# Ledger of designs, part 21: VH-VL binders against o82653r152to333

Target 1, 182 residues: o82653r152to333
Amino acid sequence: KSLNVGIIGPPNAGKSSLTNFMVGTKVAAASRKTNTTTHEVLGVLTKGDTQVCFFDTPGLMLKKSGYGYKDIKARVQNAWTSVDLFDVLIVMFDVHRHLMSPDSRVVRLIKYMGEEENPKQKRVLCMNKVDLVEKKKDLLKVAEEFQDLPAYERYFMISGLKGSGVKDLSQYLMDQAVKKPW
Short names: E, the ipSAE of ESMFold2; O, the ipSAE of OpenDDE; V2, 0.75 times the mean of E and O plus 0.25 times the DockQ between their complexes.

## First folded at step 13 (VH-VL)

Design e1 (framework fv_lumrotatug; at its last look DockQ between E and O 0.04; V2 from the best seeds 0.00; counts 0 for: pae E 16.1 > 2, placed apart)
Fold by OpenDDE, look of step 13:
Structure e1 (fold): chain C 182 residues (1-182), chain A 121 residues (1-121), chain B 107 residues (1-107)
Amino acid sequence: as target 1 above (182 residues)
Amino acid sequence: QVQLQESGPGLVKPSETLSLTCTVSGFSLSDYYIHWLRQPPGKGLEWIGSIYYSGSTYYNPSLKSRVTISKDTSKSQVSLKLSSVTAADTAVYYCARETWYRSGDYPFDYWGQGTLVTVSS
Amino acid sequence: EIVMTQSPPTLSLSPGERVTLSCRASQSVSRYLVWYQQKPGQAPRLLISGASTRATSIPARFSGSGSGTDYTLTISSLQPEDFAVYYCQQDYDYPLTFGQGTKVEIK
């Protein structure tokens, strides 16, 4: 079984930390070619007969100003089309930063990716860096803020650095894997 | 001015359902969480549960199986239902508001005056 | 749940005296500690949030301090209107929990 996972989020989201924790071995800067583009491989998780490949999506952020039609056009014209190539898309952000000083671009990204479902792609929202959040109940408030976005199948609260919640995410991804050539 | 006011029957029979309403004014329920708390006569405070902006609820595990909280934002009302009451549920019941901003959490800054509910046959 | 323990249960004091109330949590609450004042027949009144931030209209004689598991409410000079029960509450995690209260009564 195999699964291609794309991770989208701002540079401070902790994508590499999560992948490093999950994979256990640092994969050297390798690129894999998808159907239409080449993506940087963050890592490969192998358990038994199942392989999960993680891909980076650098630069996929909404503009600071402007939301809606213009951003949609930008998605079509830019590398946004590659997002649809992944079996699972993880939208990741720094929950601690969100609580302290939310970035409107990140919020818009989360909402944009959560607004419409892709029948061929499962999307999950990953609130990362929970280890930095002092007040636990604030995590629930952040979850509430994004709970009504229909495109997200599941929500995860994790610390890619410390490993909190990562087991659940890993198991979820393994469960999404399907029989296909590696 | 900010006001919260609890209302409902002051007497409930054992095994029945306690039903209370919190009516708020001076602010919108869309901007605040509402909590229910209670205080048995001569005793301390106990948190019952809360309802968030979206309508999501959180309950004290000790009461979760018996508690239901709902709200009607248009009416500025929050409801509490506590089923299968016993004498142990006799208390003054309070509603209180909480809000959360980027600058931090603002705990129960305003309370209702409280309403005594006595469970007795 | 986080258990909050207050001490002493009762304090008998005279006006003008310094008051020190203690609150201990069973685990760290990361300074998310709230103090309330309650007078007979009234709802609790918010005094201190975030362990040390006075609420609006709270007199300067009230102050909060502490970190981790140990917190203190101090009244620098007890006034006649300050005789009441004081509760601490952790606002760190659900379920929200309160101390059992400290009664400050007139000597």
Scores: ipSAE 0.459, ipTM 0.798, lowest interface PAE 1.1, mean pLDDT 89
Fold by ESMFold2, look of step 13:
Structure e1 (fold): chain C 182 residues (1-182), chain A 121 residues (1-121), chain B 107 residues (1-107)
Amino acid sequence: as target 1 above (182 residues)
Amino acid sequence: QVQLQESGPGLVKPSETLSLTCTVSGFSLSDYYIHWLRQPPGKGLEWIGSIYYSGSTYYNPSLKSRVTISKDTSKSQVSLKLSSVTAADTAVYYCARETWYRSGDYPFDYWGQGTLVTVSS
Amino acid sequence: EIVMTQSPPTLSLSPGERVTLSCRASQSVSRYLVWYQQKPGQAPRLLISGASTRATSIPARFSGSGSGTDYTLTISSLQPEDFAVYYCQQDYDYPLTFGQGTKVEIK
C-alpha cells in the first residue's frame, strides 16, 4: 500500500519539522525523484506494508499582485499540473505567525486550495506551531476563519517541532493509504 | 484483538521508583499513542502522560519532574517510571490506547485492567 | 490547566428513570469532551466522544450534548447495567483532565 503526500505552504511553516517526527525510513537516492523534476522528497513514513511518501513543492506560492482572485486561480492551476498527482495534499501554515502578522499570500493559498473539491485528491489544512499560541481560543478563531472551505476533508492542529497532534495526522494518512481507492 | 496489560510490583517503598510495564497486543506501538493514568482508591482519574509512535512524550506538569515514559516497540511494551514516590502515589495504574475517530476525536477506546500499586514503608 | 466539575456527586435512582449528568469546564473546551462509564473493579469504558458521538456498540439511550463550558450526558431510560460512576474528560488541552465523577446508584 502506498500514498503520495504533497506538503505546500510557506518555507517557515514547519514542513521539515513535521516530517522529522514522521520519518520511519530514509528514502534511497533513486526513490527521492518523482515522475516530475520539481519535487523534493521530505521523507517516508513506513508502517508494516504501508508507505507514505512526503514531497515539498516550495515553488507553488501565489504571488502578491493586483489580479482578481479568479485570474490568480487560473494562473495557479496552469502552473500546478503536478500537484494534482498527489493522493493527499497537506496545506500547512504557521498559526502563531498568522495571528501575529497575517500574510495575504498564505491566506490566498489556503483559500484557493480549499474552495473547490477535487474528486481524485484529498486535501487537509494543517495549523502548525500551536504550541506557540498562548491563548487556546485564538486557535479556534483561526479555525473559524477557514471553516467554509469544502475541499479540506480534515483540519489538524499540530506542533511539528514538539510532536503534539502529529499522531492524528499520521494515522489519517495511514488510513488513506490502506483504504485507497476512496 | 486489541489488549493492554499492566504489570509490575504491587508494593513500593517511599522515596523509591515505581516501575510499571504495559504490554500490548493486537496493534502496533508504531501506530498509536499509549497513555498512563492512575486512580487513587475511592477517587477519580488522573492523566500521567503519553508516548507517541515517534517516541515523543507529554507529561502532566504536576508529575513531570518525576515521570518517565518510554517504549520498546520490538517487545510491544511501554514503561512508566515514577521516582521519589510517597503515599499519595498509591493508586490503580492504567495504560490506555488513544484512538482516532473521523470526527477528529481522540478518546481512550482500550484500557488495561489496571494494577494496584501501594506505597508504604 | 482546565478544571472539570461534575454534578451531582451522587444520584440514587430506579431502573427506567431518565438521568441527566452535568459536566462543566473552567474554560471552553469547544466540544472536545469525552464521557466514560466505570463499574467497580473495572477500567473505564468509552461512551461518548466529541461531546455527542457515541462509541461503537454504545446503546442509543446514551446521548451527549453541550458546547463551550457546559456538557450533559443523558441516559433516557436507566437499565440495571447502567448503575456506575460516570466521568467526563476534556480532550482540548494538555494536561488531559477528568471530572471527579458522578455515581449513579440503584435505590
Scores: ipSAE 0.000, ipTM 0.454, lowest interface PAE 16.1, mean pLDDT 78
ESMFold2 (binder alone), look of step 13: mean pLDDT 91; pTM 0.935

Design e2 (framework fv_lumrotatug; at its last look DockQ between E and O 0.04; V2 from the best seeds 0.00; counts 0 for: pae E 14.1 > 2, placed apart)
Fold by OpenDDE, look of step 13:
Parts: structure tokens; C-alpha cells; sequence
Structure e2 (fold): chain C 182 residues (1-182), chain A 121 residues (1-121), chain B 107 residues (1-107)
């Protein structure tokens, strides 16, 4: 079984930390070329007969001017077509930073990716860096802020650095893997 | 000025459902949590649950199976239902508003005056 | 749940005396502690939030301190209107929990 996972988020979201934790070993930077774009391989998780490949999506952020989900121009500008190539898409952000000083671009990204479902892709929202949040109650408040976005199948609260919640996420991904060539 | 007022029957029979309403005036539910608390006579305070303006609810695990909190935004009201009451549910019931302050906490800054509910046959 | 323990249960004092109330949490609440005052027949009144921040219109004689699991409410000089029950409450996590209260009564 195999699964291709794309991770979307701002530079401070902690994408590398999460993949490093999941893989358990540092993976050398590698690039995979698709029909449209080149994506950096962040890591490969192998358990038994299942392989999960993680890909970065550098620079995939909404501009301040903002575009709607149905805006074709926005998709062209931000290479959003490549997002559809992944079986699972993880939208990740720094929950601690969001609590301290929310970035409107990040909020728009979360909403943009959560507005409409893709029948060929599952999407999950990962609130990362929970280890930096002092008040646990605040995590629930952030989750509540994004709870009604239909495109997200699951919500995860994690610390890619410390490993909190990562086991649940990894299990979820393993469960999404399908029988296909590696 | 924000005011909260509890209302409902002061007497409920055992096994019946306690129903209370909190009416908020002088303000809005928007961006606030409304909480229900209770205090048995001569005892301390117990948190029952809360509701957010989006409709999300939080309940005390000790009461979760019996508690339902809802809101009517058009009336600026929050409702509490507690089913299968016993004498142990006799208490003064309060609704309170939670607000964020600069300390990073969400204290209860506005309280209703409370309403005594006695469970008796 | 986080258990909040207040001590002493009752404190008998005279006006003018210094009051020190203790609140202990079963685990760290990261300074997210609130103090309330309650007089007979009245709803609780917010005194201190964030362990040390006085609420609006609260007299300067009230102060809060502490960190981790241990917190203190201090009244520098007890006034006649200060005789009441004082509760601490943690705002760190659900479920929200209160101490059992300390009754400050006139000696």
C-alpha cells in the first residue's frame, strides 16, 4: 500500500519537524517531478507493507489581495493544480502563533482549502506546535474557529517537535493508504 | 451595561428535568461564552457547562450525560436543561459571561443574581 | 480534572489585619488562576485574574501572587466589607474547577 501526502502551510508551520519525527530518520532532500511541478520529498514513512511519502509545497500561500476557491486565476498564480495530485493534503499552521498574532494569510489559506471538498483527495487540518501553548483551553478555541469547514475530514492537534498527537496522525495516514505501486 | 438574569421554576420533582433560561441584556453573545454554574446551599461552586456564540458546547464530565445547553440568539437567551434530577441537584444556579482579559485568562466578569432550584417531592 | 484546594477553610480575623489565603492546584495551571469574592445571598464577584491582575474597581488592598500549583490571595488590611467567602478557580483546562472556598469571618 502507498499514500502520497502533501503538506501545505507557511514556513513556520513546522512541516519538516513533523516529517522528521514521523520518519524517525532524516531524509535527504530529494525532488520529485510531476507533470506540472517539482515537489521536494520531505520523507518516507514505511510500516510493514505500507509506504507514506511526504511532499513539501513551498510558496503555496495566498496573496494578501485574496482569491476565492473558485478563482481560476488564483490557482494559476499559486500552482494550486499540483495540490490535487496528492491523496491526502495536510494543511498545517502554527497554533501558538495564531493565538498570539494571527496571520490573515494563514487564516485565508485554511478557509480556502476547507471550503470545498475534493472527491479524489482527503484533507486534514493540523494545528502544530501545541507544545508552545500554555493554556490547553485555547487549543479548543482555535479548533472551534475552524470547525465548520467541510473539506477537512479530520482535525489534529500536534507537536511535530515533541511528538504529541503525531501517533494519531500517522495512524490516520496509514489507514488512508491504498494498494498501488510504490 | 451587561446584565444576566436567570429564570425558571424554583421547584422541580425528582426524576424530572430542570429547565432554566439565562437572558442577556445590554450586550451580545457574539464572541463570548455563557456559562452555567451552581452552588448547593452552604457549599462551593460547580461548573456545569458553557456555550459559545457559534453553538459549541462544553460540559462538565460529571454532568454531561444529563446536561444540555442551548441558545436562542434572537432572544439573547441561553438555556440549561438538567435531566433526572435528585436532591443532590438542589442549588442556586448561576449563568455567567466569560470574557478575555489582558492577563490571558477568561474570567467570569458578569454574573446573574442566581436562582434557587429545589428538588423535592 | 484539576483539583483546587483552598486553605484554611475558615479564617477569623479583625478589621485591619492582614489576610493570606492559599490555593493549591493538583497540577500546574500556568498562572491561569482566578479569585472570586462571594457575600451571603450574592453572586461571586471577580477579584483577580491571571493570578495577579486586579479586576476593574477592585481595591488596591487585594493582591494575588503565585505560579505553578501554588497561589495566594492577600488582603493587606481587612475592611468590614471584606468579610466573605473567597474562591479560587483554574482557567487552564476543562472542566473548569473551583476551590472549596475560604470563609473570612469576623473574630
Amino acid sequence: as target 1 above (182 residues)
Amino acid sequence: QVQLQESGPGLVKPSETLSLTCTVSGGSFSDYYIHWLRQPPGKGLEWIGSIYYSGSTYYNPSLKSRVTISKDTSKSQVSLKLSSVTAADTAVYYCARETWDRSGTYPFDYWGQGTLVTVSS
Amino acid sequence: EIVMTQSPPTLSLSPGERVTLSCRASQSVSRYLVWYQQKPGQAPRLLISGASTRATSIPARFSGSGSGTDYTLTISSLQPEDFAVYYCQQDYDYPLTFGQGTKVEIK
Scores: ipSAE 0.572, ipTM 0.820, lowest interface PAE 1.0, mean pLDDT 90
Fold by ESMFold2, look of step 13:
Structure e2 (fold): chain C 182 residues (1-182), chain A 121 residues (1-121), chain B 107 residues (1-107)
Amino acid sequence: as target 1 above (182 residues)
Amino acid sequence: QVQLQESGPGLVKPSETLSLTCTVSGGSFSDYYIHWLRQPPGKGLEWIGSIYYSGSTYYNPSLKSRVTISKDTSKSQVSLKLSSVTAADTAVYYCARETWDRSGTYPFDYWGQGTLVTVSS
Amino acid sequence: EIVMTQSPPTLSLSPGERVTLSCRASQSVSRYLVWYQQKPGQAPRLLISGASTRATSIPARFSGSGSGTDYTLTISSLQPEDFAVYYCQQDYDYPLTFGQGTKVEIK
């Protein structure tokens, strides 16, 4: 059983720290190369005969300049066709940075990926770096900010550096791999 | 065309506070981080910190106890204050604008010309 | 914090030669890597972002490559105006950090 997981988000979201922690928690397995030129394999999580392969997709940020919402959507459709190859897409952002200094480019990415359901791809929103957030009720405010985005099946509050919440994410991904038809 | 310009005193005495201003012109202050960096003579670059237009700041941990970055949006200016300076703080100080490009990184696409600050008795 | 190490510290070369500059990160920066050029008395100039994407107006002789912890900047045919100091910078995590620089000087 196998599951291909794409991780998208701004730089500094902590994508590699999360996958390094997750791979170190489980039995290591062989890397899998993709056929895409822009995707980097971040790691492989293996449990028994079940394998989750993580891919990084840098450069999938919506641009601020020259955009209307309509223009942004058309340009992203032309550039981002390769993200549809993933079984699960993790949209990741730094929740600590968001609470202190929201970035409109990040907000637009989260909303764009969460607006329209995709029956062939599951999407989850991952709020990373929760270990840096002093007032934990602020995490609920951020979750509420993005609550009306129907494409996201689940929301995860994690620390890729400290490991908080990572077990729940790992278990979710393993469950998706089991449910996936071969 | 975006332009950044550093200004402030070129000479500061030890133990005093270094104070610089970065003026941003020809573009919006909104949705961008403005960064301060420094470069001691003949040496490499060190990131000091950044500020977003909302006022949120981030500092290099090595300088955090001595540094304050603030803004005046009505004048399109950011300021740098570095307290308790020593000779080790002698450097060319730069302000720079971060951008987001098609690669997904946030490089510094516009830099000020730099201003030398010398800490000497 | 992520330490960026550049090598060699200095290169002495003639115009027309091919040069490669090395930048190693203390942990993976997942291609969130930037290259700058700096000439004496000037601010740094953006060359490459995202490990391999040339900035506007940067000549094609400059190219970047690498992944994980290991990155290179290549100048395919060195021109007189390319004698400068080159810095790499990681844009992966705070604090933002630079390599110590590689000086490319005329032989």
Scores: ipSAE 0.000, ipTM 0.467, lowest interface PAE 14.1, mean pLDDT 77
ESMFold2 (binder alone), look of step 13: mean pLDDT 90; pTM 0.937

Design e3 (framework fv_lumrotatug; at its last look DockQ between E and O 0.57; V2 from the best seeds 0.00; counts 0 for: pae E 13.8 > 2)
Fold by OpenDDE, look of step 13:
Structure e3 (fold): chain C 182 residues (1-182), chain A 121 residues (1-121), chain B 107 residues (1-107)
Amino acid sequence: as target 1 above (182 residues)
Amino acid sequence: QVQLQESGPGLVKPSETLSLTCTVSGGSISDYYIHWLRQPPGKGLEWIGSIYYSGSTYYNPSLKSRVTISKDTSKSQVSLKLSSVTAADTAVYYCARETWDRSGTYPFDYWGQGTLVTVSS
Amino acid sequence: EIVMTQSPPTLSLSPGERVTLSCRASQSVSRYLVWYQQKPGQAPRLLISGASTRATSIPARFSGSGSGTDYTLTISSLQPEDFAVYYCQQDYDYPLTFGQGTKVEIK
């Protein structure tokens, strides 16, 4: 079984930390070329006969004056087509930063990706860096902000650095893997 | 000035449902948490649950199966329903508003005066 | 849930005396500790938030301190109007929980 996972989020979302934690070993920088774009391989998680490949999407952010999800022109302009190539898409952001000083671009990205479902892709929202949040109740408040976005199948609160919640995310991804050539 | 006021029957029979309403005046319930608390006679305070302006609810696990909190924004009211009451549910019931302050906490800054609900046959 | 324990249960004092009330949490609440005062027949009144921040219109004689699991409410000089029950409450996580209260009564 195999699964291709794309991770999108701002540079400080902690994508590398999460993948490093999941893989358990340092992965050398690698790239994968698709028909449209080249994606950096963040890591590969192997458990039994299942392989999960993680890909980065650097620079995939909505502009401040960006268009909505339904705007085809905007999607082409921002190279969003490549996002559809992944089996699972993780939208990740720094929850601690969001609580302290929310970035409207990040909020917009979250909403953009959560607005409409893709029948060929599952999407999950990962609130990362929960270890930096002192008040646990505040995590629930953030979750409330992004509740009811139909495109997200699951919401995860994690610390890629400390490992909190990562086991659940890892198991989820493993469960999404399908029989296909590696 | 913000004011909260609890209202409802002061007497409820065992096994029936306790129903209270919190009316907020002088301010909006929008963007705030409204909480329900209770205090049995001569005892301490117990948190029952809360509702956020988005509709999200939080309940004390000890009461979750029996508690329903709802809101009517147009009337600036929050409702509490507690089903299957027993004598143990006899208490003064309070609604309170939670407000974020400069300390980074969300204390209860405004309280209703409380309403006594007695569960008796 | 986080269990809040206050001590002592009752404190008998005279006006002018220094009051020290203790509140202990079963786990760290990261300074998210609130103190309330309650007089007979009245709703609780907010005194201190964030372990040490006095609420608006609260006299300077009230102060809060502490960190982690241990917190203290201090009244530097007890006034006649200060005889009441004092509650601590953690605002760290759900469910919200209170201490059992400390009654400050006149000696």
Scores: ipSAE 0.493, ipTM 0.802, lowest interface PAE 1.1, mean pLDDT 90
Fold by ESMFold2, look of step 13:
Structure e3 (fold): chain C 182 residues (1-182), chain A 121 residues (1-121), chain B 107 residues (1-107)
Amino acid sequence: as target 1 above (182 residues)
Amino acid sequence: QVQLQESGPGLVKPSETLSLTCTVSGGSISDYYIHWLRQPPGKGLEWIGSIYYSGSTYYNPSLKSRVTISKDTSKSQVSLKLSSVTAADTAVYYCARETWDRSGTYPFDYWGQGTLVTVSS
Amino acid sequence: EIVMTQSPPTLSLSPGERVTLSCRASQSVSRYLVWYQQKPGQAPRLLISGASTRATSIPARFSGSGSGTDYTLTISSLQPEDFAVYYCQQDYDYPLTFGQGTKVEIK
């Protein structure tokens, strides 16, 4: 059984730390060209007869010409269309940075991905770096800030560096691989 | 400059619903996290609840079954409703703005003047 | 929920004296502690946030300290305008909670 998981988010959100924690063995990168975008395999999680392949989409958030407050309305259609190819999309952000120095571009990305349900793709919101946040009140405030976004099936509070909450995310992904229609 | 002002009836009968409004001037309500608090005469402060940027609310568990906080951005107002009141709900009610400081805390830097609500038969 | 306990309940002092007010939390609040001053008929006024950070326009005679569960507000030389009730509040977890207050009154 096989599940393709895309991970999107701002730079330094902790995407590689999370995948490294979940994946024990580095896998040789496999290029996969779809539409106008190539996707690099970050790693493969394997348990029994089930595998989860993680893919990075680094250009989506980082492109100056395709990302900005004014440019979000126009949308870069090719980049957003290629995201639809994943079975599960993880939208990841650094919750510690959000509390200290919120970035409205990150908030717009989270809301854009969470506004409209997509029956062909499951989306989850991942609040990374909770180990850097001491106050539970602050985590609850951020969870409340994003709670009315219907496209997100699940919310995860994790530390990709320390492994907190990673088991729950890994189990969710394995469950999705088992439930996949084929 | 930002100012907050509570308004509403000063007298409410037992079992009725207490309804208050916080009017924000000198700034935009969509930029602020607004909280409601109360203080019984001669006693300490109790946090009632808050309303977030998204319109989401969080309430003190001790009051959650009876409290509703909502906002009307077009009128720059945040409303508090507290149902099924008793004499124990007699207090000065405050609205307050949450701010961020460099130590990472969220203190209340602007408070309304407060409005006394008396629950009496 | 986190219970905040202030001591003493009342202090009677003269202008010019040093005062120390204590606030204890039922569990660590990791310096997420706020102090307010309240005069009769007025709303609370923010004094200190983050256990030790003075709010805008607060005189240097006010200082805060502490960590973990134990926190202190100090007024180094009481002025006539400092006679008020002082509240601590934890900003660590919901529900937000306040101490019951310490009244500083003129001897």
Scores: ipSAE 0.007, ipTM 0.495, lowest interface PAE 13.8, mean pLDDT 77
ESMFold2 (binder alone), look of step 13: mean pLDDT 90; pTM 0.932

Design e4 (framework fv_lumrotatug; at its last look DockQ between E and O 0.04; V2 from the best seeds 0.00; counts 0 for: pae E 12.5 > 2, placed apart)
Fold by ESMFold2, look of step 13:
Structure e4 (fold): chain C 182 residues (1-182), chain A 121 residues (1-121), chain B 107 residues (1-107)
Amino acid sequence: as target 1 above (182 residues)
Amino acid sequence: QVQLQESGPGLVKPSETLSLTCTVSGFSISDYYIHWLRQPPGKGLEWIGSIYYSGSTYYNPSLKSRVTISKDTSKSQVSLKLSSVTAADTAVYYCARETWSRSGNYPFDYWGQGTLVTVSS
Amino acid sequence: EIVMTQSPPTLSLSPGERVTLSCRASQSVSRYLVWYQQKPGQAPRLLISGASTRATSIPARFSGSGSGTDYTLTISSLQPEDFAVYYCQQDYDYPLTFGQGTKVEIK
């Protein structure tokens, strides 16, 4: 039982902190990297006979429209194409940074991935770094900003550094691994 | 070729308004966040504020009551106005581009050459 | 406001020496840490972002490290062109703040 999870978002979104919090067993780079040429394995969550493998999506860059560069950075566009190969895609952003100074490229990534459902891939939106946000009402405003995006099956409010909300995300991913022929 | 260039008067009288313009080329200011910073002679750097593609502005609280940043996308220009200046506002003023990069934050990857503004009577 | 404190204020060194510059934040900045180099009469130049990632075309003799509140910039073998002022900046929370700088000068 295995689940391949892609994590997409800006480098400072907290992708490595989240995976470090959840990691049970480090995947040997050679065995997992032979299944993908453009993605780095961040870690493996293991429970019983079930594994969730996390992959970083380095090199994904956005145009203002939210789509990847096509003509100037073909390698980046190819990485966008391979995103559809993951069983679950976590779209992650730094909610504290978003409240402080929103980045239009991040907003368009979130909307691009959330606009149209993908029948072969489950997508979730992960609002990371909630521990840095002092007022709960500000978190709810951000959730409302992105609430009309039908491709996201679930929304998670987490702190990858402090672990808040991470158990709920971990359990969701393990449940998807059990159900994987879906 | 990405370039930013500050321009404006080098001498401003006390109590008047300092006005500077940042002209950019090689990129669209609708795709990048532009910041203003300053550096008093012989001292460190201070962030003044930023303007985003939407026209939204964010200012250092220490200057917020006196600062205005605006842009003209058709002219590829970002403007800084600082009102009621004193000798403490004498500094080299920079505009800089913020980038989102896989290197892991929002650094200022390109800076203008800077322009010295002296406040004196 | 996050206060960035650099030490030492000044270093007088000869070419070829190894130098380590310290930057301490008043609270954790979670590796949202940037290093800049500034030569006289010039704008700052981006060296390191994300605490440890060299910017494009920055020589390998520059390296950054640290986490939480404590960060360092290391120059493994000081070259004549490296005599400059070095600033750290936190990119964690507004207002964006810089350290006061460390001047690396010719002994």
Scores: ipSAE 0.006, ipTM 0.503, lowest interface PAE 12.5, mean pLDDT 78
Fold by OpenDDE, look of step 13:
Structure e4 (fold): chain C 182 residues (1-182), chain A 121 residues (1-121), chain B 107 residues (1-107)
Amino acid sequence: as target 1 above (182 residues)
Amino acid sequence: QVQLQESGPGLVKPSETLSLTCTVSGFSISDYYIHWLRQPPGKGLEWIGSIYYSGSTYYNPSLKSRVTISKDTSKSQVSLKLSSVTAADTAVYYCARETWSRSGNYPFDYWGQGTLVTVSS
Amino acid sequence: EIVMTQSPPTLSLSPGERVTLSCRASQSVSRYLVWYQQKPGQAPRLLISGASTRATSIPARFSGSGSGTDYTLTISSLQPEDFAVYYCQQDYDYPLTFGQGTKVEIK
C-alpha cells in the first residue's frame, strides 16, 4: 500500500519537524517532478507493507488580494493544480502563532482549502506546535474557529517537535493508504 | 451597563427537570462565552457548563449526562436544563460571562445575582 | 480534573492587618489562576485573573502572585468591607474547578 501526502502551510508551520518526527530515517531532499510542478520530498514513512510519502508544497499561500477557492486565476497563479496530485492533503499551521498574532493569509488558506471538498483527495487540518500553547482552553478556541469547514475530514492537534498527537496522525495516514505500486 | 439575570422556578420536585434562563443586557451573547455555575447553601462553587460563540457546549463531566445548555441570540438568552434532579441539586444557580481578547482572558467578569433552586417534594 | 486546595479554611483578623491566602493546584495551571471575593447573599466578584492581574475597579491592596501549582492572594491592609469568602479557580483546562474557599472573618 502507498499514500502520497502533500503538506501545505506557511514556513513557520513546522512541516519539516513533523516529517522528521514521523520519518525515522532522514531522506535526503529529493525532488520529484510532476507534470506541472516539482515537489520536494520531505520524507517517507514505511510500516510493514505500507509506504507514506510526504511532499512539501512551497509557495502555496494565498495573496492578500484575496482570491476565493473558485477563482481560477488564483489557482493558476499559486500552482494550486499540484494540490490535486496528492491522496491526502495536510493543511498545517502554527496554532501558537495564530493565538498570539493571527495571520490573515493563513486564515484564508485554511478556509480556502476547507471550503470545498475534492472527491479524489482527503484533507485534514493540522494545528501544530501545541507544545507552545500554555492554556489548554486556547486550543479549543482555535478548534472552534475552524470546526465548520466541510472539506476537512479530520482535525489534528499536534506537536511535530515533541510528538504529541503525531501517533494519531500517523495512524490515520496509514489507514488511508491504498493498494498501488510503490 | 452589563447585566445578567437568572430566572426560573425556585422549586423543583425530585426527578423533574430544572430549567433556568439567563437574560443578558448591555452586551451581545454572541461576543461572549456564557457559563452556568451553582453553589449549594453554605458550600463552594461548581462549574456546570458553558456555551461558546459557535454554540458549542462544554459540560462538567459530573453533570454531563443531565445537563443541556443552549442559547437564543435574538432574545439575548441562555438556557440551562438539568434533568433528574435530586436534593443534591439544591443550590443558587449563576450565569456568568467570559471573553477572550488580545489583552487577556477574562473569566467570569460579570455574574448574575443568582437564583435559588430548591429540590423538594 | 484539577483539584484546587485553599488554606486556611478560616482566617480571623482585625482591620488593618495583612492577609495572605493560599491556593494550591493538583497540577500546574500555568498562571491561569483566578481569585474571587464573595460576600453573603451576593454573587462572586472577580478580583484577580492570570494569577496577578487585578480586575477593573479592584483596589490596589489586593494582589496575586504565584506560578506552577502554588498561588497567593494578598490583602496588604484589611478593610472592613474585605471580610468575605475568597475562592481561587483554575482557568487552565476543563472542567473549571474552584477551591473550597477561605473565609476571612473579623476577630
Scores: ipSAE 0.511, ipTM 0.809, lowest interface PAE 1.0, mean pLDDT 90
ESMFold2 (binder alone), look of step 13: mean pLDDT 91; pTM 0.940

